VHH binders against h2kzm9r124to488. Designs and how they scored, part 10

Target 1, 365 residues: h2kzm9r124to488
Amino acid sequence: RFTIDTSRAKSNQYVVSLCSKKIGIIEYPDGRSDKQPCDVYWHNVVLSDMNKIVTSPQSRVNKFPGMTELAKKISLTHSISSMQKLFPDEYAFYPNSWFLPAHLADFHAFYRKAQALGKTEMWFIVKPDEGAQGTGIYLINSPNQIRNVDQRQLVQEYVADPLLMNDKLKFDFRVYGVIKSINPLSIYVAREGMARFCTEKYEKPDSSNFKNLYAHLTNYSLNKANEAYVHSNTLQDQTRGSKRLLSTVFHQLESRGVKTKRLWHDIKLILVKTTLAMLPEIMLHYEHHFYDSTGPQCFQIMGFDVMIREDGTPILLEVNAAPSLTADHIVPHPGRTLLEGGQRVRSIVDEVIKIPLVRDTLLLV
Key: E = the ipSAE of ESMFold2; O = the ipSAE of OpenDDE; V2 = 0.75 times the mean of E and O plus 0.25 times the DockQ between their complexes.

## First folded at step 1 (VHH)

Design b14b (framework vhh_8h63_2; at its last look DockQ between E and O 0.20; V2 from the best seeds 0.00; counts 0 for: pae E 18.0 > 2, placed apart)
Fold by ESMFold2-Fast, scan of step 1:
Structure b14b (fold): chain B 365 residues (1-365), chain A 124 residues (1-124)
Amino acid sequence: as target 1 above (365 residues)
Amino acid sequence: ELQLVESGGGLVQAGGSLTVSCAASGFTFSDYYMGWSRQAPGKERELVAGITSGGSTYYADTVKGRFTISRDNAKNTLYLQMNSLKPEDTAMYYCAKGFEEVYPYSSSGYYDYWGQGTQVTVSG
């Protein structure tokens, strides 16, 4: 009988438990009392001592050792930049990036060279390292606008030419990839994903609008705070929601003349090439934990944030090693703030995306 | 390229039986988990049955004991035998391949993955 330990699933618990019941997997939500191994261990986050948890060679865990750090913006940029030095055309899907303070001089040199060539309207996005105190994400058009230059942070070329729908809102796709194995390498993609929309109309960055992050950043946690945010409570109306099905947006793009078969092919190549860029470091961590294993011990759902340029080419913005699998949201009580708590309400769009994602991942492994 | 073609739908009286089929091409059918999903007007899409490459089956509680999923790997065909049909079973039925493989192999376009569906209408 196939078994799963969900005692460390945390925020993933609801969806994983639901899927386990649906496909007939025996779930241990508090772990096994008999201390025997489960076939699958489902964790919310990567742990440094994975080899103490996954001790049987027939067992698998839903995280690769080291993946959380490797997927973070600075480590991801390092991995992709290393590949860009050897294969600049193949890795052109990732914007020019510099991590500070180490590459501050390189960034200044790039900017001066671009100005000498007559490029006068370049914008950059500045992202502080995760866990750092200081400023959040912001846009700049000159290196002298960088705050706290001695702190760890990423500076990246801002893509100012996004493809827009009729509502003129900037959007990106959260595409879900599944790394089934790294030896041999085996990668799958979910057909359904999420299209995430900004809450204010996009205008090219200038001195009057660059502080309006609701128009420039598609980030869910930022946009859900805006009063213009529209919760996705039904599947029938996909024209106004701030979260929409990827399949619906792809159909809308196809009807507008976008070459969606080529776009999907290019997105799949982004997943493969990004995984290949990360693979050497993933393998080093994997071997340290599972060097004597005879079979695959890890698999992982990865989130890839992809935007589309107005010419139809996809650009990778971010990789998430622990994409949210929650299928609800909190609505504040009438007359109270969200900080005072609230009622959890089902998100039908998230359920349509995330239940098949988890179900099919469990069926795949 | 990957193609899924559903057929066998139609109008049937409550308590009746119907078999829908899915002809698959463009991939090694025997290696993949396959399933049947349905969507009724005004309802969300639901998985009703699944079958692994090894032949293990799954059924939603709403259809368990009434529906039988099966596969013929030699013919690259997936079947759903539906017995004791109820008006609530009225829906468009879609054949579903599990996740799209992107490495080491990838040969399908986005739209080629979506089947057209087959309509099942149960009158009461």
Scores: ipSAE 0.421, ipTM 0.759, lowest interface PAE 1.1, mean pLDDT 81
Fold by OpenDDE, look of step 2:
Structure b14b (fold): chain B 365 residues (1-365), chain A 124 residues (1-124)
Amino acid sequence: as target 1 above (365 residues)
Amino acid sequence: ELQLVESGGGLVQAGGSLTVSCAASGFTFSDYYMGWSRQAPGKERELVAGITSGGSTYYADTVKGRFTISRDNAKNTLYLQMNSLKPEDTAMYYCAKGFEEVYPYSSSGYYDYWGQGTQVTVSG
């Protein structure tokens, strides 16, 4: 029987343990006391001592060295920008981006040029690099509105033409991909994913609404704090929830006349192309981390945040090297706000997505 | 074992400043939302400030502009700098561990573990 070490799975332990039991993998939640290698090591994050923990080249580990850093906004932008230079048409799915402070002048130049061409209603989103800053995400329509130009941060064109359904709520997809191997490159895309909806109706950004992030940002971590957030208790009611199954939303889109087969194809291509853009750095980090020996086989579940434009074209917003694998959410106590704490409640949408994802990943490797 | 140990509390005059600290152990500090809450005698515990893993901060309206929450991930320590203290700020201040966060966006301030607290008393 296959063995799995989950001693460092932490927040992922519940789902991984559940799936391991289902498929007959022997789990070691505290590691193996006999110091024999496990077949699989599951870590919730990329660990700097991975090479000391996973010593057998026959073992598999669910994290690539350096992937956390590579998936950060600035690093990702750098990787994709490199490919955009070589293949501009193929990599048009990523908005124009500038990382500060290095590209500040370029951003100004871009803005000036756009204005000269009569594009006076351009908006940009400013994002702090992962773990880098205490400043939140905000929208601007001029470079002069950047709060701190000396901070490491990403400026990106804001997607102002999202595809909307009848509810007029902006939404994106969390699509999951599994990098099975990098040599050769092997990527699998999960069939089921997540749709995240804003909690307030979308309107094109202007001076009156640009601060309302509940209308402009789709992130669950943000919108769950809004009283308008709709938690679903059943698969039946999730069709109207703030979090929906990707398949549900695709069905809804299809009923609206959207060519969902083509859309899905294009989304898969984005995952592949994005991974390809990151591949040189992934290889470099792998070789560096395991420089003194043959390293283990690495695999990793990745999250890709994709938004659909009004014209039906998908656009990449973010890559997550450690997407949450928890299957619960927090609801506020009666009469209290979420800020005051809450109770863990089963998330049916997350369960439907994440349990099969982890299960199938374990079967894959 | 997960531990949160608060320190730095004491008696301070109105208008004064005080910094409380929380030493965290037993978990990967840098990955989690952290926060401060306070509870005055006879009152319910209330949120004071929160900070995401990415460094985004949130404050209760009652302390905005006066308090600053910060974290040192290298030291596994959470801080609350309190300025312009008022008698109404008198309370037991608790360090709280939240949930693991992936994105440095706005947080709803979920907590699953609390420290023993440090007493802050502001004399009028």
Scores: ipSAE 0.007, ipTM 0.225, lowest interface PAE 11.7, mean pLDDT 89
Fold by ESMFold2, look of step 2:
Structure b14b (fold): chain B 365 residues (1-365), chain A 124 residues (1-124)
Amino acid sequence: as target 1 above (365 residues)
Amino acid sequence: ELQLVESGGGLVQAGGSLTVSCAASGFTFSDYYMGWSRQAPGKERELVAGITSGGSTYYADTVKGRFTISRDNAKNTLYLQMNSLKPEDTAMYYCAKGFEEVYPYSSSGYYDYWGQGTQVTVSG
């Protein structure tokens, strides 16, 4: 009989247990006491000691060794930038990026070239090396505005032209991909995903308002809004908003004349091309992690955050190695904020997305 | 039942140090983003520091370099080490629980539960 160890699934355990029951998979939510391996191990995060936990080569585990690090912004940007050098048109879906101080001259050269081609307003977001939530990031429109050029920091093109819905809120899509295997590479893209809308009206940067936008990105605006601050790679994503189904938003976009079939095709290509960019490091980390033994077959559900420019082109924002698979969330009690407490409520949007995602992933495995 | 119990507050002279702790129970502590917020008299509550399940940290500019957040997942305990304390650090300090896991570069969580707080008073 097909068995699954969910003892390390943590908050994702509910959805995985539900799907396992529906398929007839024997679940070990506390692990096996008889020291026999399970067919599948479901972990909530990439565990550094995975090679001590999943020792049978016949087993499958839902995480690749090292993927958490590989999906981090710095590592992801290195991987994609390497492919951008070789295939600039194919990898144009990711903002141009520079790691300072090492790439300072390259950034200056990019800026001068763009000015020579007639671009008069260019904005860039600067992220200092500290891991602070939104703190220390700022906008610039010239390389000469970089603070502390000798310190490690990431500079990226600022995407200042997001497509807005009629409610004038910006949004992004969470698209789920399943890496079933890496040798050979096998990737599946879930048909359903999430659209997340900000609760604040979008402000386009200009010379007169960029200090105000900087202030809104700091944690003091979080205190005044009385909501948790949303940290992002772009200034457009200033707070977490409402959740809607990707399919619903695609229907709305189609009704407004957006070529949604082309958009979906381009989004799928983003997932594939991003995985290809990461693949050499994924393979290297697997070999190092299981150097003394034949390791398990790894698979993984990945979250890809994609925004759309006003001209309809999709842009990769980030990759999440361990997207939440929970089907409920906390909402505030009436008349209170989330900071003051809440109650657990079913999320229909999350159920419609995540239950089929997990079920289909288990069937693939 | 879910509980967050803060302790370690008290009266401290300016320039001194203090560690506040938060004992968590009733949920799988290691799965969640955790944080500290504070509310000074006459001011609105502000987020002071946060830490992901994987150990990545966030600090408000007003405390960066002076405060250190940490967690011990084996003991279900969140810590805030406060050094070089200033009178403006006087506040009720609240432990906060997030409702989902987040990565340090790409997300923010909403907090869904707070403790009753521990008072920190800095004089001088």
Scores: ipSAE 0.000, ipTM 0.162, lowest interface PAE 18.0, mean pLDDT 76
ESMFold2 (binder alone), look of step 2: mean pLDDT 82; pTM 0.829

Design b15a (framework vhh_rezetamig_d1)
Fold by ESMFold2-Fast, scan of step 1:
Structure b15a (fold): chain B 365 residues (1-365), chain A 127 residues (1-127)
Amino acid sequence: as target 1 above (365 residues)
Amino acid sequence: QLQLQESGPGLVKPSETLSLTCTVSGGSISSSSYYWGWIRQPPGKGLEWIGHIYYSGSTYYNPSLENRVTISVDTSKNQFSLKLSSVTAADTAVYYCARDLGSYEFEVSYPYGMDVRGQGTLVTVSS
């Protein structure tokens, strides 16, 4: 009796369909032909006119209006910077950031002050606002190295002191949260997530290594193309793989003396505080589309990318409004590169994370 | 269809370890779809979450109890168990085992996702 439209779920349709079948939801993979509303609409992207799709007050869609733009690097930085002015200690988890061209003068002033104090080896990461999956990202150690300085882009202090495992590979965590509703505000944090590893050993940035993105960027789409990328074939194998369960890495960190209970608490606070920083804009867009609605009509799974400093302090890197829910990967044919195509295989790590995540999200709403 | 049943001593002495077992009938505990957990209700108080386990052995515990709690799973017997060490009179409660839909922790409000629960067993901590 509960219905879901997955016709716009795209690459995520397989996992959503699997979960719908398991919990007894009636799925319309091509949409309904009878013009009746579904209880849930599952989309891959935010739509421009959400209120035209979610017409019944008992229907829900898995995206908030405006969320794609709000989660982008410049908009996210604006939201967090506004909160840092009011609550600087509470929002210290976000690196010093300047969005260009508006804050170019502030960035130059910061750099000049750092040089005057003898800090000559500071590094910064430059990210395009429209960039996805690590595209266009690069490191600089001087403002004159910024490409296309008049274009919209984020300049952010590069965290050069990451916590490393025994293999000395830089990693981050993809942590999942869901906003069940904004009125009343209801936020859930997923217990399982993904640890994503670089494919080359980390060394502090210098003039000889700053172009080696395989050592400096944890982005999955970048690293999976390197021949050093290691797939995990079983849950036990994931202890050495380039993609591991968050719980596995937490056990490894705990064995090395990291205060993992405090770390997890601080990571959860990052997700909540980041959502709170975005909330005024989310509410504005929601009210515009659903001003006459009698109940909550939007929910959304969000991905949060968090790295850990060597002192155990978590830092927010970015927010993804449409995290991938696919549970397979491509392995190259023998003697060929990944870019030349390959065979699709099931990812046990992704299945363990994403199937319970989607199933329980459907049960929450 | 699916039934959960708690078993274990109803009386435990202070400083000893409380041990309870949950037997699952009518379904398999070896499921990627569910967590299996323990909750308790002290007399005159609300529900308190103790912890959960996934069939792979991954555990998540209430921070207030985590240094005293161990949850384990035995897939061959279709059972999971709770051990709570160094008990005091404050641990006197009705203990429930539950199937937990909670791949999530709730950060702004609670509770979530418990779809099947045992009958509950009263445990008294007394000398």
Scores: ipSAE 0.093, ipTM 0.492, lowest interface PAE 3.9, mean pLDDT 81

Design b15b (framework vhh_8ghr_2)
Fold by ESMFold2-Fast, scan of step 1:
Structure b15b (fold): chain B 365 residues (1-365), chain A 127 residues (1-127)
Amino acid sequence: as target 1 above (365 residues)
Amino acid sequence: EVQLVESGGGLVQPGGSLRLSCAASGFTISDYYSIGWVRRAPGKGEELVARISSSGGYTSYADSVKGRFTISADISKNTAYLQMNSLRVEDTAVYYCARDLGSYEFEVSYPYGMDVWGQGTLVTVSS
């Protein structure tokens, strides 16, 4: 690999540029003026005309056609639900889910059956179709609490038994996977990731606490807005920060008797099985755009959000087809909100995770 | 030229200690290159026993060696170390130092992201 076009990388351009320089790739941050193809095209989003961008059989782009939509809540739930019907034990890592309004009757039936079996304290999480980074999400314990039942939204069984550290904060892992090719299928799982912590102590949901999203949702965008959010200033100070290295948290879990080798194996299987569930749709879109390809023309970094149950069982919460690769964060100006803009400050934790990830992805493809 | 050279292996009695060294040349450990120690015993698969980031900010250990082995790095000497204490007969293996090119495990066919390997050093634990 000799050349890379990062003109469409947007917020991810800084890390990609840094990595390109480290490994000796020639970068075109504004695109090529000579109209010749690059070996790699790095985009922030999936484009509808990818076959016009990746015109050379030697060129590759960092997005699969259709992937953004396939990774979204509704399509992901459809893909996994189809596999759960055929392989219920293999796909038990995804919570029971219903998308509304189509499956409202099925959700009511499930709820009535659970009540009849004595599960009177079951909770559900409601996610709007247009919700971003935890926005609009809320908890319910009865179908009657659903807002605007005719609107498109996902209802999902809430995992009320999360594994907690000594600080009693709920957390999840952002694990990164790379799909190097789909024909043949080739998947790599990154060894380092991010543990993302809530900003208020977890308590099992009840009528007094279910509205406290800072205790129930691990979303970074939601939690960084809370005044209780703690930025880690050093790599050594990861036991207290709201964002920690996955490896650090795994060491803490191991010291508490968690079977971390089995946990990591199960997490890797979640990434593989989820990709397999999405594969038929990915192949359909890929063949439509690159029907006459002599080799793989797409690769993609994917983010997988995984939480751990108290018994050590991993659960898939979300798939992100465009995980942030920024190695900084925005701090609002004194006395102003984040919506009014801010200054970018380097994040050492993000650098340690994302620079090797991007570097190795470029070396891999 | 990029190279890793191991030293410090040998024969030791159960309960004893050994310190393995891994000298790197052609690259710097301080550039976020992970260094790992992988062992292979006769009739067994490869086991990643320890790994350290270039900054020393995080380390990982196999359950079989946790609390007994310590990985460290001296950035000024561009050298990684594996301190092995309370050695057991089952620790007998060839120990390899490797540069972790990869943030990745290739789950379906290649388990390691390591691109540069040392030649290996034999550690025998017997009476």
Scores: ipSAE 0.012, ipTM 0.241, lowest interface PAE 8.9, mean pLDDT 79

Design b16a (framework vhh_7nfr_2; at its last look DockQ between E and O 0.16; V2 from the best seeds 0.00; counts 0 for: pae E 19.1 > 2, placed apart)
Fold by ESMFold2, look of step 2:
Structure b16a (fold): chain B 365 residues (1-365), chain A 125 residues (1-125)
Amino acid sequence: as target 1 above (365 residues)
Amino acid sequence: QVQLQESGGGLVQPGGSLRLSCAASGFTFSDYYMSWVRQAPGEGREWVSSISSSGSTIYYADSVKGRFTIARDNVKNTLYLLMDSLKSDDTAVYYCAAGSFEYVTPGSSYEYDYWGQGTQVTVSS
């Protein structure tokens, strides 16, 4: 019989325990005291000392070593940019990026070509290398606005033209992918996902607001996360919530003329192509982490955040190595604040997405 | 078990100062970007300040720039917020948050990996 160690699953433990019970897996929620390894280890994050925790080569663990770092924006951008150089049409789904000073001429060429094609309003985000006092992330609308062009820094296209719903609200999709194995490569894409909506109307960058836009976007994102507590309690409440099923939003997009079958196909390709771009580093980190021993078989549920441009083109925004797999959330008791304690409340949207995802992942491994 | 424990909140008069601390345990503190986020009664969360894992890059919200100072001590696994020239608008519960993200892109949200339970700051005469 299959066994699972959920002692490091943290907030995800409830869903994993529920699925384990339903399919007959023996769970060890406090770890195993009889010194035998479990068949599966379920961790909530990538642990840097995984090789000391999961030691049996017959075991599976739901995280690849190093994946947290590989999914971070700068590492992810490096991986995808390398593929964009080789296959520019196939990797157009990620914002164009340049590592300065080495790619300064390429950045100027991109800008001039875009102007020649009639694109008059272009914004770019610049991240100077860490360690510089008083230098932070900023927006530009021309290559001539780059500060200290001889310093190492990342320039990336700033996506200023998102598709908005009729109420002018921005949204993105959280799509779940399962990397079952890397040798051979085996990737699954969940059929259901999440759409997350902002509560305030979108403002484009301009000369009067762009220096503060970083703080506004960060604050706006935090307010959108707070709106996650305004959840649908039934599937029929999907038309007004900040958190909705991907399938529901796809129907809404179809009614507005979006080619949703093509969109879904393109989103699935984004997940596959992104994983392929990351794969060499995933394999190197695994080999380095376990080079003195035979390591466990790793698998991982990944979250992919995808936005749609106003022209219907999907773009990859972020990759999350440890997406939340909770099916409930904490709300304050009536008349109290969250500081004073809370009550667990069922989230039907999260249940519809995450219970099948975790169940099927356990059956796959 | 990951734990972020805020302290140092309290009641202070306008123009006063407070120092908030956030003690971290159960994870490798030096691998994470840290933030302070606040929430006034009946309002959504408002980002206040962030500091990179090394401490070399610091960001402030416009509403607190010049008045608040964020710092971290990677030896003691502690995050700080020094608040000067406090105003009634600063009244809120202040949360410590840890994450592994570095960039803000349009149309996406941050996900912090860990949150504290918060400490109350009240600015009133």
Scores: ipSAE 0.000, ipTM 0.209, lowest interface PAE 19.1, mean pLDDT 76
Fold by OpenDDE, look of step 2:
Structure b16a (fold): chain B 365 residues (1-365), chain A 125 residues (1-125)
Amino acid sequence: as target 1 above (365 residues)
Amino acid sequence: QVQLQESGGGLVQPGGSLRLSCAASGFTFSDYYMSWVRQAPGEGREWVSSISSSGSTIYYADSVKGRFTIARDNVKNTLYLLMDSLKSDDTAVYYCAAGSFEYVTPGSSYEYDYWGQGTQVTVSS
């Protein structure tokens, strides 16, 4: 029987264990005591000692060495920018970006040029390089508004023309891709994903609303704190929820005349092109990490955050090398904080997405 | 075995300073976000501060901003919290916690992989 080591799965353990059981994989939650290799090793993060843990070349591991670093905002920007230089039309799906402090002068120059051309209503989004879930993000309309120019951070053009539905809430998609192999490159895109909605109606950024992150950032971790957040309990009511199935939203878009087949095609291309941009460094890190041995086969579930412009074109916002695979959320007890704990409540949307994703990934490898 | 061991807590007067340490073992320290979380008697847990794996990104709760400094030494596998200008309201058990890049978000994340046993900090005249 196929075996999986989940001793380092941690936050992923529940879903991975569930899926393993479903498909008949023998799980070792504490590792194998007999010191025999497992067929698959599942890690919740990219571990620097992976080569010490996964020693058999016949084994598979769900993380690529160095992927955490490669998926960081600045690193990703470097990879994509390199491709943009070679294929500007093919890589137009990524906003103009500057990484600080190195590109501060370039950013100023860009801004000055834009001003000279009469583009006075440009907004930019500032993201910490190692930030997650919307933390530390803010909008600016001038380089002088950067809070700390010495900090490693990414500045991007803010996409001010999002496609909106009747509710006028900004939304994006979390699309999942599985890198099955890098030589040859093999990528699979999950058919089901997540749509994340803001909790406040979108308005173009201006001096009065640019601080309202509930209107500008789609991150679940941010918006769940808003009283306006709509939790869904069933697949039926998720159609109006702050978190929806990608398929549901696509259906809604189709009803509005959006060419969803083309959109999905374009989104898949973004995943492929982005991975291609990262591929040289992935290969380099792999070779370096396993330089003294034949390495295992690596695979990895990736998350791609994609927003749709008003004209129907998709834009890549972020890549996540370790997307959350939790299928529940915690509701705090009355008078208690979320950190203290609470009641675990089933997230039907997350279950529908993540259980099949993990299951199919295990079947794939 | 994974272990997070907090130290440096104690009794201090208002306006005083303490330095907390968290010694990590049994896992790859440098691969994780690290956080301090505190719990006062009779109250829920409160997030205090987080630091990214490389230390390049730092977050503070508003209640401690400007007074506390988080730092890490990846060579020593140690997390630090320098607490200055301590107030009575800072009295709590302080916990060290480790989480993944995706899960450790100030004010929203509850998905920590590892927790310490905590160290008592008491601010009293």
Scores: ipSAE 0.028, ipTM 0.423, lowest interface PAE 4.2, mean pLDDT 90
Fold by ESMFold2-Fast, scan of step 1:
Structure b16a (fold): chain B 365 residues (1-365), chain A 125 residues (1-125)
Amino acid sequence: as target 1 above (365 residues)
Amino acid sequence: QVQLQESGGGLVQPGGSLRLSCAASGFTFSDYYMSWVRQAPGEGREWVSSISSSGSTIYYADSVKGRFTIARDNVKNTLYLLMDSLKSDDTAVYYCAAGSFEYVTPGSSYEYDYWGQGTQVTVSS
């Protein structure tokens, strides 16, 4: 029988346990006590030496060494920027980006040149180095608005022309990629993903609205705190829910004349090209830990956040090396806000996305 | 035990129609993306069409769009491919495939979680 250790899966353990039972894998939710290796080790985050987790050549772990750092915004931007210098057309899907303080002068030069060319309505998004889930993010339209210019942070061109649905809410897609191995390179994309919607109607940024993050940022952690956030009670309620199936939104876009086959192709290319940009650093970390292994030791589910411009072109916003696989959400107590706590309930949309994702990942390895 | 069984292939004249069926067992059919993939003699595998688990999202290859219709019956655990206006170029072994993933590594063949044994479609006079 095939075995899995889920003792380090943390918040993701529920979905992994459910999938393991469904396909007949023997689960050790507290780890093995018999000193025998499992076939799979499922971790939420891996920060320790990988060779202490995977000691058998036939075992696999769901994380690549170093991937947590490589997927972070500064390292990701460095990898993609290097590729943009060699292949500017191929990597045009990533917004112009500057990491501060090192590239502050380059950012000022870009801004001055754009102003000289008559581009008067440019906006930029500022993200702190260790910010997560929308924390500390803000919009600017002038370099003099940057806070704490001496601190590590990312400045990116803000895409002010997003494609909108009839509800006028900005959205992005969380697309899931699976790296089955890097030697040989083997990449899969999940056919189903998540469309994540803002909770306030989008308007182009201006002095009156640029602080309304509920209209400008699609982050789930930010938007779920707004009273306007709508949990889908059933799969039939896909027109107003704040999380929707990617397939449902693609169908709606197709019916509106969007070339969804081309869009999906371009999104798949973003996943592949981004992985290729990261690959040299991934290989260096992998060889350091597993140079003597006879087969692949690592696989990983990656989350890719992609928005669509009004003209239908996809743009990569960020990469998550540990995307949430939870299928629950918190509902506030009657007459109380979400911040005052609540109870956990099932998320049908998350289950439809994440159960096949995890199940089929386990079947791949 | 997972099994996919195709049927409905055969010899048909150009401009004719065929309906392929794929009977699924051993897994929860309604949870899976389903696809049709074909392989002509001496050619690589060519993806033809896919349908989401709910049936709400459907994709077609450009070569068959407007002529083929993919459908599913989650009560009967059956996938269909309705082929109209058949051309000699449609001659191939047609495979039913199940899985939530697409293989996207450049230069590689398609991979799915489960494959059927295939059914031969021949379009000739």
Scores: ipSAE 0.358, ipTM 0.743, lowest interface PAE 1.6, mean pLDDT 82
ESMFold2 (binder alone), look of step 2: mean pLDDT 83; pTM 0.848

